# Ledger of designs, part 51: VH-VL binders against q9nrl2r1430to1533

Target 1, 104 residues: q9nrl2r1430to1533
Amino acid sequence: GGVHELSAFEQLVVELVRHDDSWPFLKLVSKIQVPDYYDIIKKPIALNIIREKVNKCEYKLASEFIDDIELMFSNCFEYNPRNTSEAKAGTRLQAFFHIQAQKL

## First folded at step 21 (VH-VL)

Design n5e
Fold by OpenDDE, look of step 23:
Structure n5e (fold): chain C 104 residues (1-104), chain A 124 residues (1-124), chain B 107 residues (1-107)
Amino acid sequence: as target 1 above (104 residues)
Amino acid sequence: EVQLVQSGAEVKKPGESLKISCKGSGYTFEDHWIGWVRQMPGKGLEWMGMIYPGDSDTWYSPSFQGQVTISADKSISTAYLQWSSLKASDTAMYFCARQTFDYKSGYTEYFDYWGQGTLVTVSS
Amino acid sequence: EIVMTQSPATLSVSPGERATLSCRASQSVSSYLAWFQQKPGQAPRLLIYDASTRATGIPARFSGSGSGTEFTLTISSLQPEDFAVYYCQQYDDWPYTFGQGTKVDIK
């Protein structure tokens, strides 16, 4: 049900945030530090925004929640070359997410 | 309800150290930047810096770099502003403010909620 | 840093009249511009963000316009509670910076 799903989303976000490889995803990329980021990434998202959406019960389906998480990773891989620390962290975190998402 | 509650007024002497606080509630503290703003008596507002409690990423305004230290303890939803050695010129009102994000309208980030302010008076 | 310049320094207006406040940026800040109201002894209160979006709970008589380097805050019909100091603030570049403020007082 909706309540159980909400709890599952909350818990998964907590686990993602606590993960060692969450650092590229905790907050939106700064356009000041990365001036061209938003010229490339048109649907920016981060774990803080996703958690906010969860807290506001904006996800009615698990697929919507998963889509936002996957968008977050997609943005990372789109902007960052494979050999960057960000991309490597993203790869590991995404693998973790995929395992945890099986519980949804 | 989102609230920022700051510590009480301080009366200090030059050379003394000071640490004031800003406690957030009604939202996930670690997910929003907290900024500090100075307002000297009868003057305007000045950004000092901001911190992201989730990872302690901290930005200082050049004018305040090395003059103050901004920190946060996300376990108690509290941000701090501190001086190692106060000067008379540090006499001012200090505000903390929360940055929010509008992910429905261009993903903009702006400061929406403010603390009530902490008056710091430094005199010999 | 981006310098924000407000004008006029003081604006004397009668209750019920229209007040127009200007804010100029030394370089483009796109639409990353906010307006704040501050009354004596109080914290600043957000009125407008993203140049033209009214914050939650803000009366419709407050409106913001502009982009780039020129911005305007308009109070269509000044109410007694509107007499205060108004600040513009850019958040396009660090450090974030405020204008020096416009005091709106009673004519």
Scores: ipSAE 0.893, ipTM 0.949, lowest interface PAE 0.5, mean pLDDT 96
Fold by OpenDDE, fold request of step 24:
Structure n5e (fold): chain C 104 residues (1-104), chain A 124 residues (1-124), chain B 107 residues (1-107)
Amino acid sequence: as target 1 above (104 residues)
Amino acid sequence: EVQLVQSGAEVKKPGESLKISCKGSGYTFEDHWIGWVRQMPGKGLEWMGMIYPGDSDTWYSPSFQGQVTISADKSISTAYLQWSSLKASDTAMYFCARQTFDYKSGYTEYFDYWGQGTLVTVSS
Amino acid sequence: EIVMTQSPATLSVSPGERATLSCRASQSVSSYLAWFQQKPGQAPRLLIYDASTRATGIPARFSGSGSGTEFTLTISSLQPEDFAVYYCQQYDDWPYTFGQGTKVDIK
């Protein structure tokens, strides 16, 4: 493809990835490391997948993009108890996302 | 177009150190695992390990744990494989490969693109 | 580690004929199985992933089947460019492991 200005979705994903609390969300949870993860989470997603979808222009509406981000957080809170580092990171990152999403 | 370009052939002596590279382009480098595979002369393929450039998460095959070091510099879209002290038995072709993901069906992760390989020859 | 065993070691086939390659896993790998083609002096090329999904750009004459511990790669009509070594690889568990390869040569 050609060189284009980053879209609002692209910029927001970059900001999420660069956030200190992005570590639980950068890539899919390893089935090898967490054998029961995919027994519980049926719609897995991560920032790398979301960015890929953005790069391929698969989001036609802001609501679709937001839905995937919210799914990512929902999965985290479904699998991880509230007192875990993952859940705490997710809570902070989601709050950040909600602020940034107002720009969309 | 996705490409992995590896550094050139190496001729070394036992005891020497070596660091070979694999540069990715045509995709977001930090979002995909990079694996390293050894192929000794006339033999099959062996997974050595893999690294996720986005967070430097690194996995080694047991046979290669402590024998090599895998690293990455996402700022230049490059992964590395290095030895502190080469042995004659390290003579082989070394491939890097990108792991992708099928998020439209089963969310499986598989290796789809490969570098051209780096031939390493270690002899006295 | 999961041991992958391919058979036969060498398969001699005439151009235009069907080639059937087998791959067995020492334990179930579900459908986390890929097939690669490698020609002399070249890197492996992905043919099939998830046991039966053809990779982008791979001719329709290549097909994969199986699940669990038994897998098959089929080349419906062998073309001159298909003579090579074929590897199966599981990615169900770490370390990922390859079969020892099947060489497909001209009969």
Scores: ipSAE 0.908, ipTM 0.953, lowest interface PAE 0.5, mean pLDDT 96
Fold by OpenDDE, look of step 22:
Structure n5e (fold): chain C 104 residues (1-104), chain A 124 residues (1-124), chain B 107 residues (1-107)
Amino acid sequence: as target 1 above (104 residues)
Amino acid sequence: EVQLVQSGAEVKKPGESLKISCKGSGYTFEDHWIGWVRQMPGKGLEWMGMIYPGDSDTWYSPSFQGQVTISADKSISTAYLQWSSLKASDTAMYFCARQTFDYKSGYTEYFDYWGQGTLVTVSS
Amino acid sequence: EIVMTQSPATLSVSPGERATLSCRASQSVSSYLAWFQQKPGQAPRLLIYDASTRATGIPARFSGSGSGTEFTLTISSLQPEDFAVYYCQQYDDWPYTFGQGTKVDIK
């Protein structure tokens, strides 16, 4: 393979995925493992989906990209109580994202 | 273009170990589940299991739990299916398949692309 | 596990005729049902997903219908290249399971 330059969105997604607190967000929640998840969360999203949208150039504005990332965190905090590992990871990852997003 | 390319045919004896591979390209490998399906000669399709390369989360069908090992190396976009000790009854075609997510029309995950298959023959 | 049962085992039809294949689930799989076509020596090819959505590149003569426990794949006018084995597969619950297949051959 060859070396290519990543866009700002691509690079930020890579950084989010590589973060230690990304584990709740790497892929969609399994409805088999969490049967009630999709009864509560109506707009599910995860980093793999966001990366796919980036790769397909579906984000025309930075605000659209940011909205999807914020939705991802919002879903986590809506479903998971504050004292859960998922919510704690989400809090840390979101803080990281907010710092990185200032560079967009 | 999305492609899954599997390793070549294998001829083995009972008791031997084997590891076959499935290499993905044309997409972000770590972001999609990879499944394995067995098809014995002249028979139907059987789900064996699947793995998410991004975190190595792995699911096995009960019938194959403890019988095989599914793994992945996301650094080279490759998933693996392996046996520690082959049996004659393991003779079959083995397919890998990629799962996608339809986030635009129903939030469903289905398997859309398949490898060409790897024939494994186990005989004395 | 959810048992998928296809019927008939073999369906003999003439080119240009309509083919109707059935798939039944032992319990509801909602619309998480796919249809695959397989020819000898080849990998399965996705035809329909979510019970009724045609996959990219699949001819319009293929259509899927049904929900819950009863599903149907219809080939409106059989073409020579359509003679093959067809499988239904549920992805509502783990383990995912296939039907035993319906062979569509030439009458």
Scores: ipSAE 0.894, ipTM 0.948, lowest interface PAE 0.5, mean pLDDT 96
Fold by ESMFold2, fold request of step 24:
Structure n5e (fold): chain C 104 residues (1-104), chain A 124 residues (1-124), chain B 107 residues (1-107)
Amino acid sequence: as target 1 above (104 residues)
Amino acid sequence: EVQLVQSGAEVKKPGESLKISCKGSGYTFEDHWIGWVRQMPGKGLEWMGMIYPGDSDTWYSPSFQGQVTISADKSISTAYLQWSSLKASDTAMYFCARQTFDYKSGYTEYFDYWGQGTLVTVSS
Amino acid sequence: EIVMTQSPATLSVSPGERATLSCRASQSVSSYLAWFQQKPGQAPRLLIYDASTRATGIPARFSGSGSGTEFTLTISSLQPEDFAVYYCQQYDDWPYTFGQGTKVDIK
């Protein structure tokens, strides 16, 4: 997108990172600590990668940005049962994201 | 322009403390692991540990666990390597390095940029 | 801890010739293998990651191949600026480890 969209994407990522429930999403899951993660999750993504893509102007449309963030949550729910602390954090952060993303 | 700028050379005596720094610029510092690598005089490279500044997640190589402290202050884009009591065997060049990621070719992570090195000399 | 073994220790090559460097891992590291170049008094420079992917800005004369336990770095037409020490490094398992290095010298 344009300069206006880039600023909005950047601001939203900053807000997501600052949220208390961002901890499962800050960086890619370690294949060393969680050996089976990448057997299950084939399109991994995290907030640091999304911010890098914003910084490199790789999102042409708001929908592409939203798709990556929703993929991040979808991966969390695919790998983690709903009763886990990771899935609960994902549910709360996703709700926060939906509120913040209404402008997009 | 990604840069890692390390603090200057140090000459120390055994038993003294030391904290050296690595300041990152030209990228989002908190989003990338910073690792520390030792190179003893005339020798190869060895990983000491790494830290993710965004959450302070810290990993040490077993031979360095308990020997050094790795830390970061993301508010000033700086990582640190610290000894509480230096030994003569700590005489070496110390490098910091940034990890990045390739998200187009299978989501891999690797170290791409290095600091210029900090020479630490510990002698009586 | 995964031991990385490089051969030869020193490789004497004339400018314009091909250099082939070997790196062996004590267990499979899949394709999680990087090659670094280090010139005297300088920091290491990344050449290759994921066994065969050339890092940004690295000349096409550098190529990497292999998987599992056996890897090679090839410099197809050695230039004067390529005389250096080359290290392989695995990043499959922690701690990450380097090989002991191969010095590429002028013949």
Scores: ipSAE 0.861, ipTM 0.937, lowest interface PAE 0.6, mean pLDDT 94
Fold by OpenDDE, last read:
Structure n5e (fold): chain C 104 residues (1-104), chain A 124 residues (1-124), chain B 107 residues (1-107)
Amino acid sequence: as target 1 above (104 residues)
Amino acid sequence: EVQLVQSGAEVKKPGESLKISCKGSGYTFEDHWIGWVRQMPGKGLEWMGMIYPGDSDTWYSPSFQGQVTISADKSISTAYLQWSSLKASDTAMYFCARQTFDYKSGYTEYFDYWGQGTLVTVSS
Amino acid sequence: EIVMTQSPATLSVSPGERATLSCRASQSVSSYLAWFQQKPGQAPRLLIYDASTRATGIPARFSGSGSGTEFTLTISSLQPEDFAVYYCQQYDDWPYTFGQGTKVDIK
């Protein structure tokens, strides 16, 4: 199932990236723009990194892939208050992810 | 393999407009910043700016802000550098470069691959 | 902007000798420092990133060290193909900035 799973990961990442609420997650937060981000978030991650890992076949288990996606959302909710646009986008995108992840 | 291929040499006159290109291949183009670097004849390297094709986020160095326009078309994996009105002082080699990320070593972002350069000559 | 200063401007060495290049930052750039090699008529080539990590395919004779404001690129045994201009570049703050370069030529 490795090849099939890899394709599923690729497709899901594409869907996440194309989602309207993906904008906070496309790339790593800039430490120049957000100086305190990396003082708070110790395991930064973004969709471009996740896609890179998929492309390099670094996810051997679906759980590993899911863990990275969940980490991405966790970081968002840890740093951003609930009433921010980032947190709201994250909430919606995570809900979308949870639905799509059931296909894995 | 990762490659950045730039458009060919340009010979222009002052006042003319110009748009040069940088096409990426061998990787997911929209997931990496593309930077532009100027190198005047016999001189060092100067960062001009960079763009993230995935969302068109664009940064300019202060010296080049308002002097050039950086853009990208992710559908064809191409970044652009353009001038509305060239000056003789714009004569230089222009490089594009890809910024990558080391997610295994502190998630640092550095430039790893470069285009071959585009020579722009502006003279009357 | 952060000013990067390289020294010496020109370094003359013989093949097989050790070459030591210095790069100083006007303020701390932590380890966000890269070294590039550029030969005439060619694009820069990444040698070292994060101050001390050798890029893929770069020979072991190239090594980087330092942090904060002082950095060093060392070529343990200079090969004929190593004669070129070397640039350091910080990516700790925007705008990213290069040193003015060190030319390594044959003694």
Scores: ipSAE 0.909, ipTM 0.954, lowest interface PAE 0.5, mean pLDDT 96

Design n5e
Fold by ESMFold2, last read:
Structure n5e (fold): chain C 104 residues (1-104), chain A 124 residues (1-124), chain B 107 residues (1-107)
Amino acid sequence: as target 1 above (104 residues)
Amino acid sequence: EVQLVQSGAEVKKPGESLKISCKGSGYTFEDHWIGWVRQMPGKGLEWMGMIYPGDSDTWYSPSFQGQVTISADKSISTAYLQWSSLKASDTAMYFCARQTFDYKSGYTEYFDYWGQGTLVTVSS
Amino acid sequence: EIVMTQSPATLSVSPGERATLSCRASQSVSSYLAWFQQKPGQAPRLLIYDASTRATGIPARFSGSGSGTEFTLTISSLQPEDFAVYYCQQYDDWPYTFGQGTKVDIK
């Protein structure tokens, strides 16, 4: 991707971070607070890591960026039962992301 | 270039309050934990606590819980360590450190960059 | 909390020789172990994280090994600038803890 594409990814991450439902996704889940998380989730990712990858120009294709965002939501739904606050926040933020991604 | 710049040395009396600062630059400040480490004169290093500036999630080591306040203002990329009432035993060097993550070999988090230290001297 | 014990307390080594520093944890910390160097009047410097991964800019003469409860830092050819105190630190469980340090004196 080009400079404008990477700037769009940066802006999208900023908008995701600002969203009220971003709280489960800002940083990696703590293995101390959630000891079994990394027994279940083998490809962890969070918005801070995605922003770092955008800042370092590590996404070569827009699909790679989208895949990391979708992986973030997929991890949330795999670990958290659907009735949890985390899964509900994930559902709402994912819906917001899908709307914003259509604008790319 | 990641940089952590701490506020200058302090000379205080017992009972006084103090707030020292750690300003981060060269990275997205709110995306990394900032920890505080004490080194008493002639002694080793001890973790006091840490804060995630993005959501203010704050952890204290048991020995320091209730003894200090750790805070951050992400709008100015600054973390703080604060005492409401200093004791002579608070005389020490205080370091801030940034946690980062390695996402290329797996996902791990560790402290990589340190501030230069703030010497706090508390004496009658 | 996890107690980190370093040995020896002081290590005297001639330039060009190997220095071997040990760190033991009171319980397994897996590979969540870092090594720091601290010179007088300076902040700690990260050498090794995840037990064996060198931090960016650290010379190849520094290497780390071990897992679980026993860890080693090796300086394969000691240089005059390696005079310092070396700390291990576990980050497996909170609170994170340092060992008490090994002082490396250059003979």
Scores: ipSAE 0.855, ipTM 0.938, lowest interface PAE 0.6, mean pLDDT 94
Fold by ESMFold2, look of step 22:
Structure n5e (fold): chain C 104 residues (1-104), chain A 124 residues (1-124), chain B 107 residues (1-107)
Amino acid sequence: as target 1 above (104 residues)
Amino acid sequence: EVQLVQSGAEVKKPGESLKISCKGSGYTFEDHWIGWVRQMPGKGLEWMGMIYPGDSDTWYSPSFQGQVTISADKSISTAYLQWSSLKASDTAMYFCARQTFDYKSGYTEYFDYWGQGTLVTVSS
Amino acid sequence: EIVMTQSPATLSVSPGERATLSCRASQSVSSYLAWFQQKPGQAPRLLIYDASTRATGIPARFSGSGSGTEFTLTISSLQPEDFAVYYCQQYDDWPYTFGQGTKVDIK
């Protein structure tokens, strides 16, 4: 959408990045450290990429922005077993995101 | 406009300490790896290491592990390269470089912008 | 670590002619290969990433090709401003490594 939607997207991304549970999502998973990750996850995404897309006005609809955020969480749950620190962080950050997204 | 501005040239003696800086602007500094590259006089380029300022994740090339310290302060958009005790063999040009990503053609990560370089001269 | 070998070490070319630079990797780097230009006293400048993708603002006379272990940078019509040292760099595995450079000089 418009300029106020892009400002809201930027503010939400900042809030996500500042959240204690953002650590698995700040940047893409390293193919060097986790060699099989990209055999399983075919549409990788992370908060740094989402923020760059916001900054470059790549999102034309709020649904496109929300879809990238939800993809980020879906990737986390697809790769990581539910009892892992990564999946638990994803669950908490996703819950925070859903609360903040109501303000969009 | 993306810029990486490095601190000025240094003339030092062996045994002295040194910390040089690389300040990023025109982009979200904490969202991009910053790498350090050495170029000895008349020689090619060598990766020293890199840091992700957003979480301080730091990688060193084996040849430089324990020889230098790479750090960042994201609150002032600045990365650092430092020596505790310089050697004459540390005389070189030092560049910082920013990693970015191309999500329009499929995912790929690469270094796109470079600082102007910091000449460090270490001599008796 | 992955050794990158460039050839020739020096390439003498007349303005307006084609320059062809080679880069070989000691093991496959897939397409994780970049080319940089460096002029005396300047920082490197990104020309090509992902083996063949031209960086923003790079003239069409620069093209890259190859995959796996063998890569080529071509300058299709050498201009006076193209006399420089050219480096390939792999970013498939850590540590990232450069080739030793090819100096393109006036014939």
Scores: ipSAE 0.805, ipTM 0.925, lowest interface PAE 0.8, mean pLDDT 93
Fold by OpenDDE, last read:
Structure n5e (fold): chain C 104 residues (1-104), chain A 124 residues (1-124), chain B 107 residues (1-107)
Amino acid sequence: as target 1 above (104 residues)
Amino acid sequence: EVQLVQSGAEVKKPGESLKISCKGSGYTFEDHWIGWVRQMPGKGLEWMGMIYPGDSDTWYSPSFQGQVTISADKSISTAYLQWSSLKASDTAMYFCARQTFDYKSGYTEYFDYWGQGTLVTVSS
Amino acid sequence: EIVMTQSPATLSVSPGERATLSCRASQSVSSYLAWFQQKPGQAPRLLIYDASTRATGIPARFSGSGSGTEFTLTISSLQPEDFAVYYCQQYDDWPYTFGQGTKVDIK
């Protein structure tokens, strides 16, 4: 296909995915590896899902996109104690997101 | 349009190595698991394993653990299945498949698109 | 691993008739159950996922039901192109496992 300019949402997701602290968020938590995860987290989400929604133009407002990203972090902090690697990564990534979101 | 295209048929001898490929297109390759399924001649389907190209997280079925290697190169949207030393019993059709996710309800992950298959024949 | 058992092994049905295929799991797989259709020389095609959700582009004559350990695929009115082998597959636990398949052939 032709060369396409990344939208603001697309670009931000790419930056999040490429971030060193994205590893807890790249894909949905495995029910196999974490059997109780979905008993606690009722609205699971990950960067791959968010990117899919972006690619399908499902975000009509920046606030909707931001809400999903914040949900992703909220889920992480709800399930993972603050002293875990996941929560620490989430804290750093969320800070990065908040800075980058200024472009939206 | 989502598509998985696998490498061509292989005719090998026991003891030889082999690496077959599965190239995805029409979607963000690194964001979906790629699974490999074996189908021996006239038999059913068997999950071999799967890989998440985004972080190379790889799962093997116990029966195939240590028997094959699954890998991926997200830069070219390609997943691989390889053997270091083929056996006659490896003769089969091998399919790759993409796992998607239902984020509308249930947030489940299921395999929706399949490659056309790669026939591997191993005989002396 | 979770063992998936399909029945019958072969189902002979006339065009236009109803076909009912069964899939049983050795333990509960909740609704993490998919049905696939495979024709000779072709790759499997997803028909149903999450036990009862029809995949995109799949005709309405295909329907899935069940939960836990008992599942059913129903073809309300068999069409000529529906003669094939059908597999159920659980994705509740690793390794994912298929049933041995049900061959639907012409009566």
Scores: ipSAE 0.908, ipTM 0.953, lowest interface PAE 0.5, mean pLDDT 96
Fold by ESMFold2, fold request of step 24:
Structure n5e (fold): chain C 104 residues (1-104), chain A 124 residues (1-124), chain B 107 residues (1-107)
Amino acid sequence: as target 1 above (104 residues)
Amino acid sequence: EVQLVQSGAEVKKPGESLKISCKGSGYTFEDHWIGWVRQMPGKGLEWMGMIYPGDSDTWYSPSFQGQVTISADKSISTAYLQWSSLKASDTAMYFCARQTFDYKSGYTEYFDYWGQGTLVTVSS
Amino acid sequence: EIVMTQSPATLSVSPGERATLSCRASQSVSSYLAWFQQKPGQAPRLLIYDASTRATGIPARFSGSGSGTEFTLTISSLQPEDFAVYYCQQYDDWPYTFGQGTKVDIK
């Protein structure tokens, strides 16, 4: 992507991080606190990693950026049952993301 | 360029308070853990604790729990290490270090950049 | 907590020779092991992470190997600037812990 797309990715990540429901996604899940997480989730990702990739211009296409964000939500729903606080936060943040992503 | 700049050397008396700082630049400060490491004179390295500035998640090594306070102010990209009442045994070099992640070869997290160190001397 | 034991305590090596430093963990740490170099009056410098991955800017003469409980740092052709103390550190479980260090003296 061009400079306009990179600025849009940066702004979107900032909005996601600022959202009240970002707390499960700010950093990678701790293998110390959640020992079985990495037995189940094989492609871990979090907002701090996505922001690093945006800052280093590693996304060449908007689809690559969107894929990482959707992977983040997919991991949440795979690991967490629907009634958990994490899954509920993921549902709300994903809905917010879909609205904001229409601006890309 | 990533840099961690620590506050200057301190000479203190037992019972005094102290707060030393570690300022990060050249990266998104709130997205990386900052850890604190003690090195007593002529001795090895010990992890004291670490903080994630993005959400203030804070972990202490058991021998330092209740002995120091680790905090961060992400608005000024600064982490802190604080004593409410210094002891002579607190005389040491104190380092801050940044944790980063390798997402290209596998998802791993490790400490890559270190501050220059802050010498704290506590004597009567 | 996981105890990291380094050997030897001091290693005297001639320039151009191979130096081999050992680190043993009291329980498996998988591959969550880093090696640091520290020169007098300086901060530690990261050499190796994940047991065998060389950090950015570290010369190719530094290599790491091992997994589980036994780890090795190898300096394939020791240079005069390699005189330092070397620490291993596990980051598998909290608290993270260092070994006591191996001092490498240039013979």
Scores: ipSAE 0.838, ipTM 0.934, lowest interface PAE 0.6, mean pLDDT 94

